# Miniprotein binders against b1l550: the designs that were tried, part 281

Target 1, 279 residues: b1l550
Amino acid sequence: MRLPEELLERARDIHSEAPSHRIKLDRVGSFGLKVPVEFKGFLLLAEADVWVSLPEGRRGVDLSRQVEAIYELSNPPKDPFSLCREAAISLLEKLNYADSSGVSIRFDAPLQDGESLKYYGVEISSIASDEIINKIRVEILGMTACPCTAELIRAYKSSEIAATHTQRSLGILEVSTKAEHPDPDKLASIIERAMSSPLRTYTKRPDEGGLVIRSLSNARLAEDVVREMIHLFLEEFGHLPEDTHILAAVRSMESVHMHDIYAERSFSLDEIRKEISSH
Key: E = the ipSAE of ESMFold2; O = the ipSAE of OpenDDE; V2 = 0.75 times the mean of E and O plus 0.25 times the DockQ between their complexes.

## First folded at step 22 (miniprotein)

Design ic12 (at its last look DockQ between E and O 0.98; V2 from the best seeds 0.82)
Fold by OpenDDE base, look of step 22:
Structure ic12 (fold): chain B 279 residues (1-279), chain A 96 residues (1-96)
Amino acid sequence: as target 1 above (279 residues)
Amino acid sequence: SEEELERLADEFRELAERLGYDEIEVTREGDRFTIEAERNGVRIRIEVEINGKEIRITVTIEKDGRRIRFMYVITDPEKLEKYLEEIERIIKMFLR
């Protein structure tokens, strides 16, 4: 049932009224939208959140306009990074009472693994005000082997390749920058290279054996993984603005313990460069 | 680098022309140039700096007393065309 359009002329605009309490809100929007995006030749259904700030003198946000803004830009499907930036700006332009806007988009990114596919998690955001800040979070699983146990076993059995416990580990890189979103595949590659070995979707017996041997020969603490991630990040993305902020982290699902091992470092590019140069 | 900077200046000038800007000012300072233009109360400022293989593009749009600034740092020349198209789409949103 569609209400008569004539009712719109008689109805008060509730959203434009003064609120009972004059308080600014930081974020008001629609969360859990589904939007189509194109990524590396794949058509994906991504999850999206859209929001704007609300001034103290306005009761509510025009939520329909927010939803319209992102879907107009999503047809035809486009690159999720461009969509994120353009949508954040569009929201701010369309909702002229807002002093800030934001868009977040989440999806699983396909990654080629021989004849199969693996994936990594992506969450991107763009926050628009007087300036635009872009954020990307990449998460990918890898494998780590414990060097401490390996050293104990080596001492005990005198083997060239010491057995040790291995576990699945989640690597995380989060980057916030005034530049465009960094390349997600490069970020995922950094994380995988920082691990003892990558994971595979499909393995034949020789490949599985080789993967484990590689892990054992490249045993790393969670702390080692984070440090390696930072090192590799600086090599690939050292050109980003100095005020770019990075979170490098790893969560190791330890196979000999009931709990996980977690390590992280948060830093800006200028901060970490000063730290490294001082040694 | 000089020839590249001139080519980029021409490309951004052409972008402004396609957007219907008629008063385009181009200022060159060493390894950077600035394009300024105004149309129907929408002012754009595009700053481009070349540092080795890095191209830094800063876009500022001003409309109705509001300012929005965003930036690209390009190390892969293949991405330049993509970001030029994006910049054009963004500016068009303000000209509506």
Scores: ipSAE 0.814, ipTM 0.932, lowest interface PAE 0.6, mean pLDDT 92
Fold by ESMFold2, look of step 22:
Structure ic12 (fold): chain B 279 residues (1-279), chain A 96 residues (1-96)
Amino acid sequence: as target 1 above (279 residues)
Amino acid sequence: SEEELERLADEFRELAERLGYDEIEVTREGDRFTIEAERNGVRIRIEVEINGKEIRITVTIEKDGRRIRFMYVITDPEKLEKYLEEIERIIKMFLR
């Protein structure tokens, strides 16, 4: 079932030939690889993509060498951020005809939630050429409480009823930087603190009541959640290079509507600082 | 501090020595130092800046006309050793 290894010496190397049409390709790779990673004491199964650029004079990529770059670094399992950065560089070194390489790794990150765990989404990438650009996207669910409805209900009964609609909201932070990947737990924490309250995997009635009271005291519009995410991000990560690019967004699954509300802002650190200092 | 900068410079010099570099040039200017070395056609330049609690490390590797540059901005000193080990592994990829 396995062909003799000796045939590799005699077979034509199709990939190193010139193509009929000399056109450069930006990304040629293997997508959906399963790789083990070690993250904060957990052994996780992550999904990875690897690719390189292909110059106009080369017909194909040696895909086995390409996947070898990430697999040899993933055994034994290690930190996914180190794996991502090192694999991107390894690809560029191993496939010397490429002008650039890239690696992305996706996993669900565990977070302590009282006596339980909860999870949030993480996707990281490293793109190597003359420089290395590291990207991280974090997505985590939280709870928002509408301040407009809360005020209307208060006015209706003059403080006899404290209520508003609350809903799950998906917070998103995406960071592209020349520095190492930011800590995903810190990004998740920024998102959760920007919300009215975090979501819990489990609550009992007294804790559930406390969660609701917290959300009412911290009621926020989706727009204000994004603004708060930006403020908190600058406090935690203002030290990153000035050309670091951020996307902050929230998608609110409004409990009283048939549709979602979405707010976002993208910016570089130098851009947002100028904007804030002008006010 | 002065002692922290000297300790970091020694750590990076030792890193280069473990990788087989000799004739390692270290230059210092205030809260910044640069390490330059070359071995087997692989040239490295490591620039380190200290700004308060932040340590900025920029690594440039040149081999066969190709240049790769990457950086770290370290605010948690517990991560320094991890990144030094990562830098060493990356440079080693280029040393055949």
Scores: ipSAE 0.719, ipTM 0.905, lowest interface PAE 1.3, mean pLDDT 88
ESMFold2 (binder alone), look of step 22: mean pLDDT 83; pTM 0.841

Design ic13 (at its last look DockQ between E and O 0.97; V2 from the best seeds 0.83)
Fold by OpenDDE base, look of step 22:
Structure ic13 (fold): chain B 279 residues (1-279), chain A 96 residues (1-96)
Amino acid sequence: as target 1 above (279 residues)
Amino acid sequence: SEEELERLADEFRELAERLGYDEIEVTREGDRFTIEAERNGVRIRIEVEVNGKEIRITVTIEKDGRRIRFMYVITDPEKLEKYLEEIERIIKLFLR
């Protein structure tokens, strides 16, 4: 049932009215939208959040216009990073009462693993005001081997390659920058290279053995993984603006404990460069 | 680097022309150039700086007393065309 359009002329615009309490809101929007995106030749259905600020003198946001803004840009499907940036800007332009806008997009990124696929998690955002800030979070699973247990076993059995416990570990890189979103595949690669070994979607027996041996020969603490991630990040992305902020983290699902081991470092590019140069 | 900067200046000038800007001012200062143009109350400023293999593009759009600034840092030349197209689409959002 569609109401007669004539009713629109008689109805008050509730959203444009003054609120009972004159208070600015930071974010008002639609969360959990599904939008198609194209990534590396894959058509993916991503989850999206869109929002704007609301001034103290306006009761509500035109939510339909927010939804319209992102879907107009999503047809035909395009790169999620471009979509994110363009949508944030479009929201701010279309909703002229807002002083800020934001878009977040989440999806699983396909990654080639031999003849199969593995994946990593991506969450991107763009926040628009007088300036645009782009944020990306990449999460990928890897494997770590404990060097402490390896050293104990080495001392006990005098083995060249000491056995140790291995576990699945989640590596995280989060980058906030005034530049465009950093390349997600490069970020995922940094995380995998910082681990003892990558994970595989499938393994044949020889491959499985090799993967484990690689981990044992490259045993790393959670702390080692984070430090290696930072080192590799600086090599690859040192060209980003100095005020770029990074979070490097790992969560190791320890196989000998009921709890996880977690390590992180938050830093700006200028801060970490000064720290490293001082040693 | 000089020839590259001139080529980039021409590409961005052409972008502004395609967008219907008729008064385009190009200013060169060392390793950077600035393009300024205005159309129907939409003012654009594009600053491009070349440092070795790195290209920094800063775009400022002004409309109705509001200003929006965004930036690209390009190290892969293959990405330049993609971001030029994106910049064009973004400016078109304001010209509607």
Scores: ipSAE 0.812, ipTM 0.930, lowest interface PAE 0.6, mean pLDDT 92
Fold by ESMFold2, look of step 22:
Structure ic13 (fold): chain B 279 residues (1-279), chain A 96 residues (1-96)
Amino acid sequence: as target 1 above (279 residues)
Amino acid sequence: SEEELERLADEFRELAERLGYDEIEVTREGDRFTIEAERNGVRIRIEVEVNGKEIRITVTIEKDGRRIRFMYVITDPEKLEKYLEEIERIIKLFLR
């Protein structure tokens, strides 16, 4: 049933009234939307959140305009990074009472893996106010090999065995910057290159052996994976604004333990450069 | 380089013209240029700086007393056209 349009001119505009308690709100929006995006030729169904700030003098947010803003921009489907940035700005333009807006988009990014595919997790956001802050988080699994156990086995008197425990480890890079979102494939590549070896969707025996040998020859502590991620990030993205903030982390699902190991470092570009240049 | 700056300035001038701006001021200072224009109460300022292979673009849009600023730091020239198209779409949101 569609109600008569002329009622809009007779009914109170509830959301534009002043509230009985004049308290501003930081985030008012629609969370868990499903939006189509196009990434590297794939049509994906991403999850999105949209919100705006609400000043103390305004009772409610035009929620339908928020949802409309992102869906208008998502048809036809386009790359999620452009969608995220454009939608955040569109929200501020459409809802002129808001001081800030935000959009987040989450999806699994396909990644070519030989003749097959694998994937990594992506979450992006754009927060718009006087300036725009773009954030991207990339998560990808890799293989790590423990160097401590490898050294112990190497030192074993009667053994020439190159062996250690290997496990899946989740690498994480999170970047917050005034510049456009960094390329997610480059972030995923940095994480994989910092690991002992990449994971494959499938391997045949000769390739599997090579993968294991690669991991053993490149055994790394979780701490050193994080350090390598930072080093590689600086090589690739050192051009970003100096106040760009990064979190680099690894959660290692240690095959010989009942629990995970976690290592993390957060920093700004100017902070880490000063730290490195002091040695 | 001078040639690269001239090429970029032409691209942004054409962008503003496609959006209906007709009095476009281009100011050049060394390895940077600024484009300023206003149409229907929507003022734009686009600052471009070339430093080696890096192209830094800062866009400021002002409408009804609100000012929004965003930037790109482009190191891959293949992405320039994509971001020019994005900038055009964003400015168009304000001209509606």
Scores: ipSAE 0.741, ipTM 0.910, lowest interface PAE 1.2, mean pLDDT 89
ESMFold2 (binder alone), look of step 22: mean pLDDT 83; pTM 0.846

Design ic14 (at its last fold request DockQ between E and O 0.98; V2 from the best seeds 0.83)
Fold by OpenDDE base, look of step 22:
Structure ic14 (fold): chain B 279 residues (1-279), chain A 96 residues (1-96)
Amino acid sequence: as target 1 above (279 residues)
Amino acid sequence: SEEELERLADEFRELAERLGYDEIEVTREGDRFTIEAERNGVRIRIEVEVNGKEIRIVVTIEKDGRRIRFMYVITDPEKLEKYLEEIERIIKMFLR
């Protein structure tokens, strides 16, 4: 049932009315939208959140316009990073009472693994005001081997390659910058290279053995992984603005304990460069 | 680097022309240039700096007393065309 359009002329615009309490809101929007995106030749259904600020003198946000803004840009499907930036700006332009806007997009990114696919998690956002800030979070699973246990076993058995416990570890890189979103595949590669070994979607017996041996020969603490991630990040993305903020983290699902090991470092590019140069 | 900067200046000038800007001012200062133009109350400022293989692009759009600034840092030349197209789409949103 569609109400007569004539009713719109008689109805008060509730959203444009003054609120009972004159208080600004930071974010008002629609969360959990599904939008199609194109990524590396794949058509993906991503989850999206869209929002704007609301001034103290306006009761509500035009939510329909927010939804319209992102879907107009999503047809035809395009790169999620471009979509994110363009949508944030479009929201701010279309909703002229807002002083800020934001868009977040989440999806699993396909990554080639031999003849199969693996994946990593991506969450991107763009926040628009007088300036645009872009944020990306990449999460990918890898494998770590414990060097402490390896050293104990080496001392006990005098083995060239010491056995040790291995576990699945989640690596995280989060980057906030005034530049465009950093390349997600490069970020994922940094995380994988910082671990003892990558994970595989499928393994044949020789490949599985090789993967484990590689981990044992490259045993790393969670702390080692984070430090290596930072090092590799600086090599690849040192060209980003100095005020770019990074979170590097790892969560190791330890196989000998019931709890996880977690390590992180938050820093700006200018801060970490000063730290490294001082040593 | 000089030839590259001139080529970039021409590309961004052409972008402004395609967008219907008729009064385009191009200013060059060393390793950077600035393009300024105004159309129907929408003012754009594009600053481009070339440092070796790195291209920094800063776009500022002003309309109705509001200002929006966004930036690209390009190290891969193949991405330049993509971001030029994006910049064009973004500016078009304000010209509507």
Scores: ipSAE 0.816, ipTM 0.932, lowest interface PAE 0.6, mean pLDDT 92
Fold by ESMFold2, look of step 22:
Formats: structure tokens, sequence, C-alpha cells
Structure ic14 (fold): chain B 279 residues (1-279), chain A 96 residues (1-96)
């Protein structure tokens, strides 16, 4: 059943009324939308959330207008970072009663892995008010090798024997900045280069042996993986605004333990520069 | 360089012209320039600074008492055209 459209002129506009309880809301929106995006020539189906703030004097939000904002911009499919930033601004322009808006987009990013592909997790957001804050989180698995066990085995056997336990570790970089979103491939590369070795989709036995040897030759504590991530991040992204905030973290699924190890550092660019300069 | 800065200023003036602005004020201060224009109640201010290989762009759009400011810090000159197109699309949203 479709109702006559002329009823719009006769019905109460419930959304524009004052609520019975005048309480502002921080996020009112549509969550779990499916949007097409184009990333490095791949057409991906991403998950998106869109929202706006709702002032204390307005009962409801025009949900159809906010959904329209992101779908109009996603046709034809385009770069998810541009989509995210543009949609956040479009929401504020379309919904003039809101003081802020937000968009989040999540997808698995394909990454070349020799003759094959692998992927890593990406979540981006843009929060718009009188300024725009852009956030990106990248998560990628790599391999770490324990340097403590490697040193003990070296001391036990001749210097020609190198062995230690290896494990999967999840590396995380999260960046919040007023500048455009950093390139996720560069963030993923920083994480992988900070680890003992990357993980591969598949390998033949000689290549697998090479990865293990590489990891043994590049054994690192989880703490030092985080430090290396920070060092590499500063080389690549030290030009971002000084109030850019970064979280660098590693969760290592230690193969010889029943529990994980976790290391993390949060900082702003101005904070870390002062810290490094003082030493 | 001086030549690079002048070329960049011309690109932003053309961007504003494509959007229908016709009273475009360009102000230069060393390695910085500012584009200011207003059309149909939509005021734009684009501040650009070149520092070595970095291009910093700050865009401010004002309409109906609302002000939005956003920025780009471009270190890869191949990305400049992409972000100019994005800026143009964003300003166009407000001119509707």
Amino acid sequence: as target 1 above (279 residues)
Amino acid sequence: SEEELERLADEFRELAERLGYDEIEVTREGDRFTIEAERNGVRIRIEVEVNGKEIRIVVTIEKDGRRIRFMYVITDPEKLEKYLEEIERIIKMFLR
C-alpha cells in the first residue's frame, strides 16, 4: 500500500517538534549501511555508519536525508576516503539543525602479495563540525620472533645456530588528524616492516624457509615492534599537523604461552618530537 | 618557488571561476597565498602555503552562519589534482 503523497502537507511534522524531554543527543543516524567503494581498482562492498548531532529542541532527525547524502556520493563508486570526508560535510550542509556529523566506513583492503593477494582491516571516519577530524585505523597480521630465546639458543650452541619461537602478531596504527586520511597501504607497510617478517597467503617451501630465516634474523620484542612502528611513522607522516594523534600497538599471540602480550603507545606529533629531542 | 606558487594560485582561481565566482581576491604573502570569494551567500577562503615539497591547503566555507574548515597536507604532487577536484565538489554542495 502506498499512501498519497499529498498527505505530507496535512500531517504533523513529528521530527521538527520539540521533545517532551529537552536532552541533546550526540549521535543519531543510520548504522550498518552497505556502500560500494573503489579502492586501487577493486570494487568493494563497505560498511558505513552515518550520523548527526540532534539539538535539545528538535525531536527527530531526517534519517532519509542522511542516508541519501552518502548514497548519492557513492554512485558511481569512488575512493572510500573521499566518500567519507565528503559525506560528513554533506550531512552538515543537508541537516542545518545539527552541530556535528560523522561518517565511518569499514572495509578489507586488498594488498599485493607476490602473485597473490592478502588483505588488512581498514576503518576510517570523518567527524565534521566547524572543523573536520579524520581518523584511520589499520590492522594487519605479521610474524614476530622472540629475541630472548634466540639469544639463549645462540649462547647454548655455536654461533651458527639461530632458533627461536615465532608467532602471529596483530599490528595496529590509528591516526586522528585534521589533514586528509593517511594512505592505508603506507600504514600497513609501516606495521609489516616493524615486525620480524610479513605473513604470506601461500608459499612454496623455499620461500617459507626464507620467511622464517628473515624473522630469526630480525627478532624483536613486541615493545620494540611498537617503537619501530613509531619511528617509521614519523619518517613517513611527520609532516602532519602537530596535534595529530597516533596509537601504535601490537598484540602478540606468543606461541610458547597460553596468553598474549600487548604493547601500546599513544602520542601526538608535538609530544613525541619533544620526547625524542630530550634524549 | 615563485613560479610554482603562481601556477598554483592560477589553478585555485580557475577552480573558483568554474564554480561561478567572479569577484575573486588573491592575496600573496611570501610563500603563501589566499583566495577569497563570495557567491550566492557562500563565502570561501582558501589558504595555500608551499614549504619545500609540502603544500598545505586550508579551506573555509561559510554559509548561513555555518563555518566549516578543513585541510590537506600534500607531499605527493600527483595527488594535487585529486584534492582540487574534491575541494570543488565540496564547495559545490554549498552553492546549491
Scores: ipSAE 0.752, ipTM 0.915, lowest interface PAE 1.2, mean pLDDT 89
ESMFold2 (binder alone), look of step 22: mean pLDDT 84; pTM 0.853
ESMFold2, fold request of step 23: ipSAE 0.747, 0.724, 0.738; ipTM 0.914, 0.907, 0.910
ESMFold2 (binder alone), fold request of step 23: mean pLDDT 84, 84, 84; pTM 0.852, 0.852, 0.852
OpenDDE base, fold request of step 23: ipSAE 0.794, 0.804, 0.782; ipTM 0.928, 0.930, 0.923

Design ic15 (at its last look DockQ between E and O 0.96; V2 from the best seeds 0.83)
Fold by ESMFold2, look of step 22:
Structure ic15 (fold): chain B 279 residues (1-279), chain A 96 residues (1-96)
Amino acid sequence: as target 1 above (279 residues)
Amino acid sequence: SEEELERLADEFRELAERLGYDEIEVTREGDRFTIEAERNGVRIRIEVEVNGKEIRITVTIEKDGRRIRFMYVITDPEKLEKYLEEIERIIKMFLK
C-alpha cells in the first residue's frame, strides 16, 4: 500500500525540528548497508556504514537521503576506494547541516595464489569535514617460525634436527592519511614478506615440504616481524604526507602456548624518521 | 620536464572547461602550477606539484561558505587518469 503524497503537506517534519535537549551528536547514520563494488575485475559484495554529524539545533537526520546518496554512487559498481571518498564528500555536500561525514567499506580482497585464489581483509574509511582523512586497514594471515626454539634444538647434543614450532599469525597494517588510500595489495605484500612464509590455499606434498623448509630457514620473532613490516612500509610509502599515521601489528597464534603473542607499533612518518635518524 | 608539466596543466584546464568554468586562471612557478576558477558560486583551486615521478594534487572546493580540501600523492603514472576522473566527479557534485 502507498499512502497519498499530499499527506506530506499536513504532517510535521520531525527531523527539521529543534530537539528538547540541545546536544550535538558526532555520528548518526546507517550501518551494515550491502553495496556492490568492483575490485581487480571482481564484483564483490561489500558492507558499508555511512554517517554525518548532527548539530544541537536539529532533531534528526534524513536517513533515507544518506542511503540514496551512497547507492546513487554504487550503481554501476565501481572501485571501493573511489566510492568511499566520493560518498563521504557527497554526504557532506547533500546534508548541509552536518559539519562532518564518514563512510566505511569492508570487503575480502582476492589475491592470486598459484592456480587458485586466497583472500585478505580490507576495511577503508573516509571522514570529511574541511579536510578528508582516508584510512585503510589490511589483515592477512601468514606463517611464523620461532627462532628461540630453533636455536635450542640446534644446540641439542648430536642433533641434526632442523625444527621449531610454526603457527598462523595475523598481520595488520593500518594507515591514516590525507592522501588517497594506499594500494591494499602492496600492504598485504609487505605483511607477507615480513613473515617466515606465506600461507597457501592448498599444497601438494612436495610443495608443502618446501613451504615448511622456507619457514624454518626464515624464523622470526613476532617483534621482528613488526619491525620488518615498518621497514618495508617506509620503502614503499615514505612519500605520503608527514602526518600520515601507521599501525603495524602481529597477533601470533603460538602453537605451543595456550595464549597468543601480540606485538604492535604505531607512529607518524615524521616521528619514525626522527627515531631512525637518531641511531 | 617542462613539456610534461605543460601537458598536465592542459589536462586540468580541460577538466575545468568540461565542468563549465570559463574564467580559468593558471599560474605557474617552477615545478608547480595552480588552477583557480569560479562558476555559479562554486570556487575551485587545484594545486599541482611535480617532483620527479611524484605528482601531488591538492583540490579545494568552496560553496556557500563551506570549504572542502583533499589531496592525492601519485607515484604511479598509470593512476593519473583515474584520479582526474574522480576529481571531476567530485567537483561536479557541487555544480549539480
Scores: ipSAE 0.747, ipTM 0.912, lowest interface PAE 1.2, mean pLDDT 89
Fold by OpenDDE base, look of step 22:
Structure ic15 (fold): chain B 279 residues (1-279), chain A 96 residues (1-96)
Amino acid sequence: as target 1 above (279 residues)
Amino acid sequence: SEEELERLADEFRELAERLGYDEIEVTREGDRFTIEAERNGVRIRIEVEVNGKEIRITVTIEKDGRRIRFMYVITDPEKLEKYLEEIERIIKMFLK
């Protein structure tokens, strides 16, 4: 049942009324939208959040306009990074009472693994005001081998390749910049290269053995992984603005303990360059 | 680098022309140029700086007393066309 359109002329615009309490809100929007995106030749259904600020003198946000803004831009499906930036700007333009807007998009990115596919997690956002800030978070699983246990076993058995416990580890890179979103595949590659070995979707017997041997030969603490991620990031993305902020982190799902090992470093490009140059 | 900067200036000028801007001012300062134009109360400023293989593009749009600024840092020339198209789409949103 659709109400008669004539009723719209008689109804008060509740959203434009003054609120009972004149208080500004930072974010008002729709969360958990599903939008199609095109990524590396794949059509993906991504999850999206859209929001704007609300001034103290306005009771509510026009939520329908927010939803329209992102879906207009998502048809036909396009690159999620462009969609994110364009949608944030569109929201700010369409909702002229807002002084800020934001869009977040989440999806699993396909990554070629031989003849199969693996994946990594992507969450991107764009926050628009007088300036636009773009944020990307990449998460990918890898494998770590413990160097401490390896050293103990080496001392005990005098083995050339020391056995050690291995575990699945989640690597995280989060980048906030005034530039466009950094390349997600490059970020994922940095994380994988910083670990003892990558994971595989499927392995043949020789490949499985090789993967483990590689891990044992490249045993790393969680701390080592984070430091390596930072090092590789600086080599690849050192061209970004100096005020670019980075979070590098790893969560190791330790196989000999009930708990996880976690390590992180938060920094700006300017800060970390000064730190490294001082040594 | 000089020839590249001139080519970029021409590309951005053409972008402004396609958007219907008729008064386009191009200012060059060393390794950077600035394009300024106004149409129907929508003012655009595009600053392009070339540093070796890096191209920095800063776009500022002003409309109805509001200003928005966004930036690209391009190290891969293949991405330039993509971002030019994006910039064009973004400016068109304000011209509606």
Scores: ipSAE 0.819, ipTM 0.933, lowest interface PAE 0.6, mean pLDDT 92
ESMFold2 (binder alone), look of step 22: mean pLDDT 83; pTM 0.842

Design ic16 (at its last look DockQ between E and O 0.99; V2 from the best seeds 0.83)
Fold by ESMFold2, look of step 22:
Structure ic16 (fold): chain B 279 residues (1-279), chain A 97 residues (1-97)
Amino acid sequence: as target 1 above (279 residues)
Amino acid sequence: SEEELERLADEFRELAERLGYDEIEVTREGDRFTIEAERNGVRIRIEVEVNGKEIRITVTIEKDGRRIRFMYVITDPEKLEKYLEEIERIIKMFLRE
């Protein structure tokens, strides 16, 4: 049912009024929107959130204008990173009462795995005010092999048993920067290369054996994985602004325990370079 | 090279011209140049610095006292065209009435 447009002349504009309590709000918007995006040749349906700040003197946000802003930019579908940055700026330009705006976009990124596909998780955001802060979080699973158990088994009666427990581990890289969003495939590659072995969508018997042998030959603690992720990140992305902030983390679903282990390090590029150069 | 730097400056000047800017001021200092222009109350400043294979682009847009600044750090020159198109679309948002 659609109401007569003539009613617009008689209705108060509730959103432009002053509120009963003059309190600034940090994020007011529409969350859980579905937006088409194009990622490396794939057409995906991403989940998006859009918001702006609301000053103390304004009762409400023009929510339909927010939604229109991102959908206008998503037709035709385009890469999610451009969409994220452009939408954040568009919101700030269109809603002149806000001192900041934000957009988040989440999707599963397809990744070629031989003649098949696998995926990894991506969440990006752009926060606009007098400057733009772009954030990307990438999550991808890999395989880790425990070096402690491997060493214990090796020492058992001086045998040459090549064994240890292996498990899936979730690697996480999160980057917050004033520069454009880093390439998610490069972040995913850094995480996988830091693991004992990558995971595959499927394997045939010879390939499965190779993956297991690789993981045993590259046994790593969760702590080792985090340190290697940082090393590889600096090689690939050391060019980003010095105040770029990074979180590197691993959650290991240890196959012999009822619980997971977790390792994490956050840092700025300036901070970590000083730390490394002091050794 | 110096020829590539001049080509970059020409590309940004052409970008501003496509957007209808008339008096486009270009200043250059070594491996760095700045494009400045104003049209219909929308002032833009594009700073570009080349350092080896790295190209840093900083864009500042000002309209009605509101100022927004964003940047790119390009290490793959094949991405330059994509980001120039994005910059053009963003500035166009501010030129709309």
Scores: ipSAE 0.751, ipTM 0.911, lowest interface PAE 1.2, mean pLDDT 89
Fold by OpenDDE base, look of step 22:
Structure ic16 (fold): chain B 279 residues (1-279), chain A 97 residues (1-97)
Amino acid sequence: as target 1 above (279 residues)
Amino acid sequence: SEEELERLADEFRELAERLGYDEIEVTREGDRFTIEAERNGVRIRIEVEVNGKEIRITVTIEKDGRRIRFMYVITDPEKLEKYLEEIERIIKMFLRE
């Protein structure tokens, strides 16, 4: 049932009224929207959040306009990065009472693995005000082998390739920059290369064996993985603005413990360069 | 690098022209140029700096007393066209009455 449109002429605009308490809100919007995006030839259904700030003198946000803004830009489907940036700007322009806007988009990115696919997690955001800040978070699973246990076993039973416990580890790179979102595939590659070995969607027996042997020969602490991620990141993305902020982290689901091991470093490009140069 | 900078300046000028800007000012300073134009109260400023293989594009849009600034850092020339198209779409949003 649709109400008569004439009612709109008689009804007061609740959203534009003064609130009972004059307090600014930082974010008001719709969370958990589903939007189509195109990524590397795949049509994906992504989850999206959209929001704007609300001034102290306005009771509510025009939520329908927010939803319309992102869906107008998502038809036809486009790459999620452009969508994110454009939507944030569009929200700010369309909702003229807002001094800031934001968009977040989440999806699983396909990654070619032989004749099959694996994936990594992507969360991107764009926050618009006087300036635009773009953020990307990439998460991908890999495998780590413990060098400490390997060394103990080597000492106990002399072998070139010592047995050790292996586990699944989640690598995380989060980048916030005034530039456009960094390439997610490159970020995922950095994480995989920093671990003992990548994971595979499918393996033949010989390939599985090889993967494990590779891990054993490239045993790394969680701390080693994070440091390697940072090193590789600097090599690939050193051209980003100096005030670009990075979080590099690893969560290792340890196979010999009931708990996970976690390591992280947060830094700006300027800070980390100064640190490295001081050695 | 000089020829590249001139080509880029021409591309951005053409972008402004396609958007209906008729008074376009181009200023060159060393390894960077700035394009400024105004149409129907929408002022745009595009700053492009070339450093080796890196192209830095900073876009500023001013309308109704508000300013928004965003930036691209391009190391792959193939991405230039994509971002030019994006910039054009963004500016068009502000030109809509």
Scores: ipSAE 0.803, ipTM 0.926, lowest interface PAE 0.6, mean pLDDT 92
ESMFold2 (binder alone), look of step 22: mean pLDDT 83; pTM 0.845

